# VH-VL binders against Large ribosomal subunit protein uL10m (mRpL10), part 123

Target 1, 224 residues: Large ribosomal subunit protein uL10m (mRpL10), of Drosophila melanogaster (Fruit fly) (q9vpl3)
Amino acid sequence: RGKINIQRPKAPHYERARVVAVTQPKYPELPKAKSCFKTRAERTQQQQENPYNEIIAREVRNWLDHSRLVAFFHLSSITADDIFRVRVQLHKQNLHLKSYGSKIIEQAVKNTRYEAIVPLFHSNHCIVFSPDPEKTAALLRIVRRVPQMVLLGGIVEETMLSRNQLVAYAQMPGLHAVQAQLVQTLSQAPGHLIQQLQAHQNSFVQVLDVHAKNQMNEETPKST

## First folded at step 7 (VH-VL)

Design e50 (from y85 with heavy chain I50N; framework fv_anetumab)
Fold by ESMFold2-Fast, scan of step 7:
Structure e50 (fold): chain C 224 residues (1-224), chain A 119 residues (1-119), chain B 111 residues (1-111)
Amino acid sequence: as target 1 above (224 residues)
Amino acid sequence: QVELVQSGAEVKKPGESLKISCKGSGYSFTDYWIGWVRQAPGKGLEWMGNIYPGDSDTRYSPSFQGQVTISADKSISTAYLQWSSLKASDTAMYYCATSFYDWGEFDYWGQGTLVTVSS
Amino acid sequence: DIALTQPASVSGSPGQSITISCTGTSSDVGGYNYVSWYQQHPGKAPKLMIYDVSNRPSGVSNRFSGSKSGNTASLTISGLQAEDEADYYCSSYDSSSTPYVFGGGTKLTVL
């Protein structure tokens, strides 16, 4: 057949297709499966029956181990076009938005230093990974304009930080050594990290639930 | 401090080529989009296109696709707007401006480059 | 011709309040909260006055405020001053064709 065309892409749709190919999850069916309304038992059984869970869990572990910045978000309903725009902007800053099933995340972090994050993923969620912790400020700037993404907490230089600690870290960019020391100082705060993250997650979920109920009451009946 | 410095005014004849520049300083040049905005004499603002210097990703307004080329040289923190063949209708003030978002506001603006195309 | 719709001119007296409208469609102003307003004095580059519908950059007077209802965004200038005399442009994200679309502009006269 013909030789590979080295012609530079110029059309916007070609550039978007390229970015989508780079940023797409390796298992595209999993995010679609999450949109189905199932009982907890059915969802748990389905996840356990998927033979690729261990392979994807290894992918998640590799992201966690090779990223110096990991941020956890609750993700509300968002259109494909809007999340794609966010994903492209994040990718420009070397920030990689990923979505994985709760059971896959549990498998990935089981018996690791990150096991404490599992409760964050019982609702709709996404994770942003980066090898560059200096990009924390850029991450928060982007997410501030995406109300569907709510910061729950994260990991910087292998240290778990609450939402407030990540915000504080983002406000003090500097040299790697200074930033590492700052992370250690923030992580020594008396507050219980998992308790703080759970409190923020539960409060946000409750607010969204009230908001959703108010929207349903004000609008015509909707399909599931 | 953030500053965008544009090249000086140009006077050209129809059919001539032109390349104008916008040099950024005081910020991370590769972390922000640079857009070009045209303003014809006595008329309003018209968005032409954006470039992300970090990877040279470009976006064009349909009105300007194929009419101009936007490029950037990140080694000298400079963006460019160029025409292969100028027309009298290209007479306008051209602004460069920077934006953190591809979908957002222009927060810093250059002083403008006046391009006059007349026979 | 694809520009967002603004009145060509508005006028007011010092100390009064004026409002400039910016009307688009559900693919731009109506669909997103990414509306910006720019002030341009004669012979000068535009200056960002409002972003994300109602947010002010540092250094912009609190006399300037923004709002949005449906497909129409509004810029309100309270306590009108002579220095406010300028051209004002709205801008929005446009999901249908380009990241940016500008309004036609409004000339504010302070008498």
Scores: ipSAE 0.567, ipTM 0.781, lowest interface PAE 1.6, mean pLDDT 80

Design e51 (from y85 with light chain Y34W; framework fv_anetumab)
Fold by ESMFold2-Fast, scan of step 7:
Structure e51 (fold): chain C 224 residues (1-224), chain A 119 residues (1-119), chain B 111 residues (1-111)
Amino acid sequence: as target 1 above (224 residues)
Amino acid sequence: QVELVQSGAEVKKPGESLKISCKGSGYSFTDYWIGWVRQAPGKGLEWMGIIYPGDSDTRYSPSFQGQVTISADKSISTAYLQWSSLKASDTAMYYCATSFYDWGEFDYWGQGTLVTVSS
Amino acid sequence: DIALTQPASVSGSPGQSITISCTGTSSDVGGYNWVSWYQQHPGKAPKLMIYDVSNRPSGVSNRFSGSKSGNTASLTISGLQAEDEADYYCSSYDSSSTPYVFGGGTKLTVL
């Protein structure tokens, strides 16, 4: 009952539309801001903006929910070549470096157990995700070589840990039962953990300010 | 214990092919890079290249690009350095060594393979 | 590939302190804190003595220390002993084209 002019089923159309919506860059035509009145077409374009933002927010939530290791970093100025080399080495160890805008992170974690992390992202930041918590040691070994990335804290096996607790976790041998038990023992209330992580971030900013003022090099001659 | 065991000394004539090996044990073979370092008689160390056995990603020094082939077989935890046609100037001690980074220090070294190319 | 610059030889008496320099550019030694030092006895494979400018691997004597100023890294050996007599090589990350470069090597003679 098919003929040359009718050879395709209806079923695949939604999946095709979804792939196009996710994979293609969307450039909605900017409305004329000078006008108080918006046309029907301009209102329709504004309504379409919400679903795309939700797709990106869902991506962030998916990473958080399906990663057994999540590490949060402050990120200072770094060249594209240097960050690319870091991404490659991390990827070798099944560690995935991601950067998202603070508004997207806030939207992604709103009304979830991860909402407490939002204050960590008010400055320049990046996040490393992995399905394998045993890679925490590898992560810290790589980041040792990247002074522009400052560890703030993270989540291991859905338990939020401070910087010092992540370092302690990384020093434990492999799959031993003691390692799993320690994650539970090291866990802290979200509010207290976030306060500790913010304090470390603020201390780092203060250190950078002092260092910048006291810096001596060929560009800034030695102080008199 | 982490150990790198290299194949035995080789004596070859110019124009011959050669493949030497480096077998790793006591560590996760696919989590570390393996590099090859050359040392000509009475000379210093020369970095040749490095391979990540987990995906066979390979980096070469410009001086050795096209002159040698680095490969690895993760099923037997062995890395290889190969020449299609040896020259007298290839006479040297060849070391394999492990590094966590493709840009980093070599933590553990093999005992070395002496390759002598002469007629 | 261009090697990092080291003195060809240095010498000292037992109990003295000696320093070996390693000079590069802003694309290697000067640009990164990823300098390593290796010790090589005749007929033996090199041994890692220092990594990341000043860190020692387990089992390396605290008589060995590293530092860096600008484009020059230094290895200092205090309380010099006869067994310290060896060749010493520095190495660094190289951002210009190769990921890694060695120094030319320094022969340490213990008088």
Scores: ipSAE 0.514, ipTM 0.758, lowest interface PAE 1.9, mean pLDDT 79

Design e52 (from y85 with light chain Y34F; framework fv_anetumab)
Fold by ESMFold2-Fast, scan of step 7:
Structure e52 (fold): chain C 224 residues (1-224), chain A 119 residues (1-119), chain B 111 residues (1-111)
Amino acid sequence: as target 1 above (224 residues)
Amino acid sequence: QVELVQSGAEVKKPGESLKISCKGSGYSFTDYWIGWVRQAPGKGLEWMGIIYPGDSDTRYSPSFQGQVTISADKSISTAYLQWSSLKASDTAMYYCATSFYDWGEFDYWGQGTLVTVSS
Amino acid sequence: DIALTQPASVSGSPGQSITISCTGTSSDVGGYNFVSWYQQHPGKAPKLMIYDVSNRPSGVSNRFSGSKSGNTASLTISGLQAEDEADYYCSSYDSSSTPYVFGGGTKLTVL
């Protein structure tokens, strides 16, 4: 059996840490002001008439209209300390992490060019806004250390980009002309890109579910 | 074109102070981390520390915390590495490097500054 | 102090494949996918060859590949060429004591 243990440590640490972070129990409830996660009770109340929805929807529209960089993330359970550190690091780069309910996002983008993004927000999510698209590299540098935040895609200079395209954009030197050329080269039809991003999100969730079940099975023998 | 140009070689005696420089050009100096890496003669690379010039946020290796000071002057796109009192063990090649991928993965390097400390 | 363990030397013949290992702990190589590899020719500054375990910067030959298993990261050079003769250093994020650490380095000799 000791020889069997030689095989087990070969599982990639990062992949394991990512799955564990996504499946962590939410025992300490995150403060609403600092959390992208929504509870079942909170969602039920949100589905009822809320007089503040229009005010918040206007805030969302303002961020979309005045941001040249918008990045969409799936967000798993995260501690108050961790999200605070992320917000501080993002703020230093003029990157603004915002969390809104799916109903508010729908209301904000209804009858706008951005209405097609609504399906991306069916699960826990958050959005990062910036007036400066050259900060894409800084954004990805910060969030790669946060396994609870998974990049789904974004909008740069009003052009929809997939995760891989956004990563390619981020690897450019801080020369705006070179980055603008890359964005133009990577551009594609918004409808097709939205479908692609939604498909990747669904595939990612399915992969995490399978891996989480395998992780739980691995831990069960240890507990027994 | 991204370029990091370091100051020339230095020959010093133990106890003397020294400040070496690294000037960045061809990119937005304040938007990327810049760091220092030491290589003693015939030895490997040692990570010393990094600075974000936009707000002077600085991170040091524990081995170099309190031994050196890293600073930057964003008005002239120049980073600095400074000693208040040199030791013979500070004899090494010092590289500056910037990271466009992350704050520890250095994709653009300076040519190096040789510092020799002898009695 | 050397934080990450690399073999002091490795050798191969032209056209062969060689692998250089980099062993750490769960707080560095094992804990994160933030492993990079550098190539240094005598008298020159290092060059980034691999970042994030397996990604190649623009301009780096696809003969260079990276991987990781547990606490050990590996750099593999296929189709070995004379110009590959250099010192190779691994580097990793470290959560326990320092933001980043280097390995001791490996001298590659092309026979």
Scores: ipSAE 0.006, ipTM 0.479, lowest interface PAE 10.4, mean pLDDT 75

Design e53 (from y85 with light chain Y32W; framework fv_anetumab)
Fold by ESMFold2-Fast, scan of step 7:
Structure e53 (fold): chain C 224 residues (1-224), chain A 119 residues (1-119), chain B 111 residues (1-111)
Amino acid sequence: as target 1 above (224 residues)
Amino acid sequence: QVELVQSGAEVKKPGESLKISCKGSGYSFTDYWIGWVRQAPGKGLEWMGIIYPGDSDTRYSPSFQGQVTISADKSISTAYLQWSSLKASDTAMYYCATSFYDWGEFDYWGQGTLVTVSS
Amino acid sequence: DIALTQPASVSGSPGQSITISCTGTSSDVGGWNYVSWYQQHPGKAPKLMIYDVSNRPSGVSNRFSGSKSGNTASLTISGLQAEDEADYYCSSYDSSSTPYVFGGGTKLTVL
């Protein structure tokens, strides 16, 4: 408040400066100069990385906006050759397997209705996109033979569906009216669906953690 | 009802060219792979190759790569197996069969085309 | 092409159970659950009997069952009948070469 002495001086009092100088440990100046330059370089590099992330996030938003089918998967250990074979077979059915970092997905869905899906991508994941929702049956048929890909849920005609709801959708006839009715019926649990998707992810991660811990214990024979 | 109908039996001389056909009906022709399987007289089944008619992606067994050509015409729902120059060792029954997967089972089979190559 | 190993022949009597083996490697039978079995009667096209190790297509008798242990898949036919006399072929996905490989075939004789 409007007092003349509300601002504190930048420079310390002369006597305080002398006391600090006498008691302060003497270190080479090189580490402080090096640390300052390092901090600046790190800031510049991080800012330069942001434009690339935004470009890829825009690509993800375009896939989400132009895909009538989006399916989310947890991805277990799989060889590059095996995932390539799966990607090729999916592509034959106009199904596009994509993998993006969690930060990019967060940036892509931020301020959208799908922001709630971000927690699904905390672990290893992949997404399948298609402009054709009738390909849901083909997708599930292909993925059934890829045990490393575990279906978590998806989005059909802009409606978020759980794993069980996607399976039900896939089993229905390809008649548009019947499919539209099913999507509306399945989507009538606001908030509950997101909990189901998160629970499925957490359960699978827990199984993997137990397996990893058992493998680690076998590799490390030393006990307490 | 899914049906694969193959062309009739062929009798050829060594050095002649040949193209046999397999016509699919009762399913989405461009959404399934079509494979060719060879069976020499008194011998077992040999996988020759497979084609996806939607984009003509074709894969061959190493034993048949360069010896035959597999193709498809999606406008008439027909797949083909072709030789530029037949050999007596090409005498066999040739089956076409359809699969949803390039790594999967053959759900439906054609009746077979017997090819006899002799002089 | 490395073919899957099957016995050349097996025989049984009506009502007996028989098993046909199909042995591969970790890149085919052992590494994947994509084993199929086909039945072929003389002069006819093969018929799919089992897919994905143990699944039956509609219209296939429940006397036919499939299983897998390690690198060996097995087709078991229970309550053997005269009409089961045929050649049987296994097949598998192969991750090391072409996506499909057949076994050498097994002739089943019902005495």
Scores: ipSAE 0.279, ipTM 0.599, lowest interface PAE 3.3, mean pLDDT 79

Design e54 (from y85 with light chain Y32F; framework fv_anetumab)
Fold by ESMFold2-Fast, scan of step 7:
Structure e54 (fold): chain C 224 residues (1-224), chain A 119 residues (1-119), chain B 111 residues (1-111)
Amino acid sequence: as target 1 above (224 residues)
Amino acid sequence: QVELVQSGAEVKKPGESLKISCKGSGYSFTDYWIGWVRQAPGKGLEWMGIIYPGDSDTRYSPSFQGQVTISADKSISTAYLQWSSLKASDTAMYYCATSFYDWGEFDYWGQGTLVTVSS
Amino acid sequence: DIALTQPASVSGSPGQSITISCTGTSSDVGGFNYVSWYQQHPGKAPKLMIYDVSNRPSGVSNRFSGSKSGNTASLTISGLQAEDEADYYCSSYDSSSTPYVFGGGTKLTVL
């Protein structure tokens, strides 16, 4: 036994159907919203001009303009707990992991020096920002433990670098002059700018990380 | 040149307080975690906890939470392990070790500090 | 705490190969590739021998190798030498309680 129906008792179905069938443009068609449909293309186009998207695009441009290190990654399926752990470890190194929709990124970089990065974001992706380019080695060391994140390339000191160039940059000592010269040298290296996913290069990143640590903080063997 | 140097051996009585140290050198002290590992005489390794000196983020093993305090002073590149009241069961070798990850391997180890608690 | 299971002892002769197992659960050894192995000689601090299941730090002999199958990681020492006689500990990331856990340790005797 249910409680007395709080809804108004319903008339027999045939009576309701008959009443609706009689032309009633005033009442049944305007209860609280107009019956108006736009094509999928029109709805998509309106969303592209949404003021909210421009606000987020400006946020992306501010990150790009105020970061001396920007790294781009493809992101495979990863749990919320795992990505949170990665985000926390990155944050401790002043590295900020962000995810933005591809259309927002396209809007943010359109007509800027960074427009060339747009093709990198047609699949699942994320970006790491930092004001400190010295943290490139730390970034690659952290990502070595996250096979779901695959490095595509980045921007260091306003210069676009491929994956291999960014890995080479991480190898260098923390000397500003040497790093500036390296960025110029790497940007002149021959090769195409489009990168493929290369999961097999994790060992190479590891070798460079070990060598970078040895150069910056070489341990003298204790023989006493 | 990467080195973790621990304080010298201690002999204490039950109920006394103690603070032992681990000084790091030859690396960026604030960019690595420092862990503490206990080894009772003739027994295996027990993970006690870790600290990130850059922001003092500290995590303890459930077995040691509330029994010890882990801290660090980044101005002198030194991490600490402290007891407010020692027990005879605290007799052990205590190692500090550094790790780049809170989920990762300990790549450099201190020489150990022997703590003996007896009457 | 000890959450990972290792044999208490293992023995071999010079020149032989020996394998030490380390068994956990899907929340540690089975769920991640973050297994490490440490060597400890009497009276000395542990030394990292293997990390990330199978990687060797600089200065570690290639006679030491690591592997993993399901919930069990293994350390293999080939061409046994007298100086390999030591205690060996496995360790892993632990997602369930502590972020890090050690095995009980295995005493290797070279006969």
Scores: ipSAE 0.401, ipTM 0.693, lowest interface PAE 2.7, mean pLDDT 79

Design e55 (from y85 with light chain N33Y; framework fv_anetumab)
Fold by ESMFold2-Fast, scan of step 7:
Structure e55 (fold): chain C 224 residues (1-224), chain A 119 residues (1-119), chain B 111 residues (1-111)
Amino acid sequence: as target 1 above (224 residues)
Amino acid sequence: QVELVQSGAEVKKPGESLKISCKGSGYSFTDYWIGWVRQAPGKGLEWMGIIYPGDSDTRYSPSFQGQVTISADKSISTAYLQWSSLKASDTAMYYCATSFYDWGEFDYWGQGTLVTVSS
Amino acid sequence: DIALTQPASVSGSPGQSITISCTGTSSDVGGYYYVSWYQQHPGKAPKLMIYDVSNRPSGVSNRFSGSKSGNTASLTISGLQAEDEADYYCSSYDSSSTPYVFGGGTKLTVL
């Protein structure tokens, strides 16, 4: 049983170009530019900008933009053989299991509508993508057999849902218009993910705003 | 409701070819695996192999690899089990069954096809 | 000739409880919670009674229950009835070879 029957998605054109560009030695002629020495901090920032990371971040953005179903999981220790079998079964249902580093995900979603998901990826994680939200039931049925994958929440038709809301959505018969209406209804239920994340962000921002106003108004220290 | 209907009993001689069928209905044929299970007279159940009709991904038990061919025609929701040259030791009841997982339980079973190979 | 180990036969009287064991290794029964049990009456196809160690499909009596400890899974039938007389097979996922393996089967006799 030699061949893998599941293939990785087609590599982007820029990936091949990037390999060629990276491997070729650079022998630039002196440009018409004033030579400036960068500070240590500026050079450190340049070293942190890895072309490889940007290529993978673009892949993540493409998955997010072209998937109508995205599910987020905490991933406990699992063997390579076991996760591979899960990946194969998911792929047969047009469900694509991906694992990316937390910093890559942060880079991918920075300045996008998905920025609110970043806190979910501070621990070991994986993501399942699909262009077909009707596959939510199949996804949950497969993951039922994988106790190492713990559902955290997801995005269906651009709406963030909690674990319980995704389970409720999965039990609904497939009618696109009715499902869209149901998703909007479920998103207003207590505990849905985006409301919880927005509430935490708003509370934190409010605390920071009050603190900034106190500092700006010179109310600390307040002398009697 | 889910139903698997298998072809009728067969009586064959050693060396003959045979193809038996299993027709599925009441479910999404291309979203479930179909497995074949053998039961020799007075013996237990033996897993032979499994096929995913959606992409024809087929996996065999090592004991049956090269001895049989499993195939499926998704246009008529039918799976097949085929021998190029039957042996007397192939005499058995053959069941088809559906599973959502290639690593999991068989939810629904066909009624079985008795294959008798004798001179 | 890989098969999970089951007793060849078990017997009980109506109203009693019986237990059928299914013993494997760490690569099948011991390593996963993917154990199933099937009931087969003479001349009939097998019927799924238990999946994922302890779950019952719709329409299966709650008299049937499953459990697992280490490398051994068990099927327990309480309130034994005459119609329970059948052959019982366990099965499991197998990570070491094929994805699926059956037990040798147990004949249940109701006295």
Scores: ipSAE 0.483, ipTM 0.758, lowest interface PAE 2.2, mean pLDDT 80

Design e56 (from y85 with light chain N33S; framework fv_anetumab)
Fold by ESMFold2-Fast, scan of step 7:
Structure e56 (fold): chain C 224 residues (1-224), chain A 119 residues (1-119), chain B 111 residues (1-111)
Amino acid sequence: as target 1 above (224 residues)
Amino acid sequence: QVELVQSGAEVKKPGESLKISCKGSGYSFTDYWIGWVRQAPGKGLEWMGIIYPGDSDTRYSPSFQGQVTISADKSISTAYLQWSSLKASDTAMYYCATSFYDWGEFDYWGQGTLVTVSS
Amino acid sequence: DIALTQPASVSGSPGQSITISCTGTSSDVGGYSYVSWYQQHPGKAPKLMIYDVSNRPSGVSNRFSGSKSGNTASLTISGLQAEDEADYYCSSYDSSSTPYVFGGGTKLTVL
């Protein structure tokens, strides 16, 4: 290479790195000050009047306009290390995981064909974009290993699909033209589809709450 | 019809170099990780490392980092495991296996390559 | 000890059920649902039997089942058959030291 890449800060000496690793918490650290992945921490959102919001809204619109596959997910509490691992695997398949605040998404899609997606982003969420709709199967295979990411629905070839319709699309082999026609056939009226997507989100939240309570109850009896 | 075909058995002396191969067919070679797993005689399985042939992203177990080199040639759908200087303790069966995930299960396995290092 | 802990051997009679345990920590088995089980017959490559704690690949008998409680995963084989005699290895994602770790292995004898 005729160029020098930006040198990463040198890792601590092996012995010091080993000591630090041994003394580190058993739980991965939460993402540092990034608004992309929210856990239980609360923040005041003060970007409403910031011109930076206009730039990010344009970025979101650009992703929507240039992606033939867009998938929407509810995102539960996940560590920075775990989401980074998922992001790397997705990127290898030309799948781009992004997270944006609900107000930025609303600003980006207001008065566009995508406006119907806004209700999906009232809770913690993320979006996966790809120019290649044939990667839908790869996407679903990757997120199978990420229980914190629950598929809500998506857009394939400009057609809004529910979770079940995306799963059906992923199972279909065939030529692009045949798949595009089938996507249009599987699609439903926007109002009905949005209610189904919101119901999936609400059902998932209820399941997570029940699961969390069951896990806490199981841990109590284990005390010596 | 996924198939992983590994190179034949090797008999080497300590200090010699060696490169063994694993050729994949029947699947998209650049969309799956290929890992190497070692099994010393009468012992268990040891994860050595994994490579993504599409971009040559490679990850090693701490026990094997610096001891071996994992590489892949996507033009001939072949992954490699290489030693610059063999030791008697390298005597083992070496398996290659595919995984869709770098943190996931190995779904298809090669037949294994027996490497014997003795003087 | 960095490997997942398995009993060295287990035995059972044809038609019976046996369970093989795999114990780790909160950074591997306890923290994730990414536990796999492999079967290895003498002189053969391992075969994936279970992934994601309890899922079976296509073609694997439903006599094989997996579960997890806390830091311990278990492989249960019901209706034991002579062909089940093999070495069994668990594996898991490990967030702390390596992305992947195997258990020490369990030799199953069927008689």
Scores: ipSAE 0.497, ipTM 0.738, lowest interface PAE 2.0, mean pLDDT 79

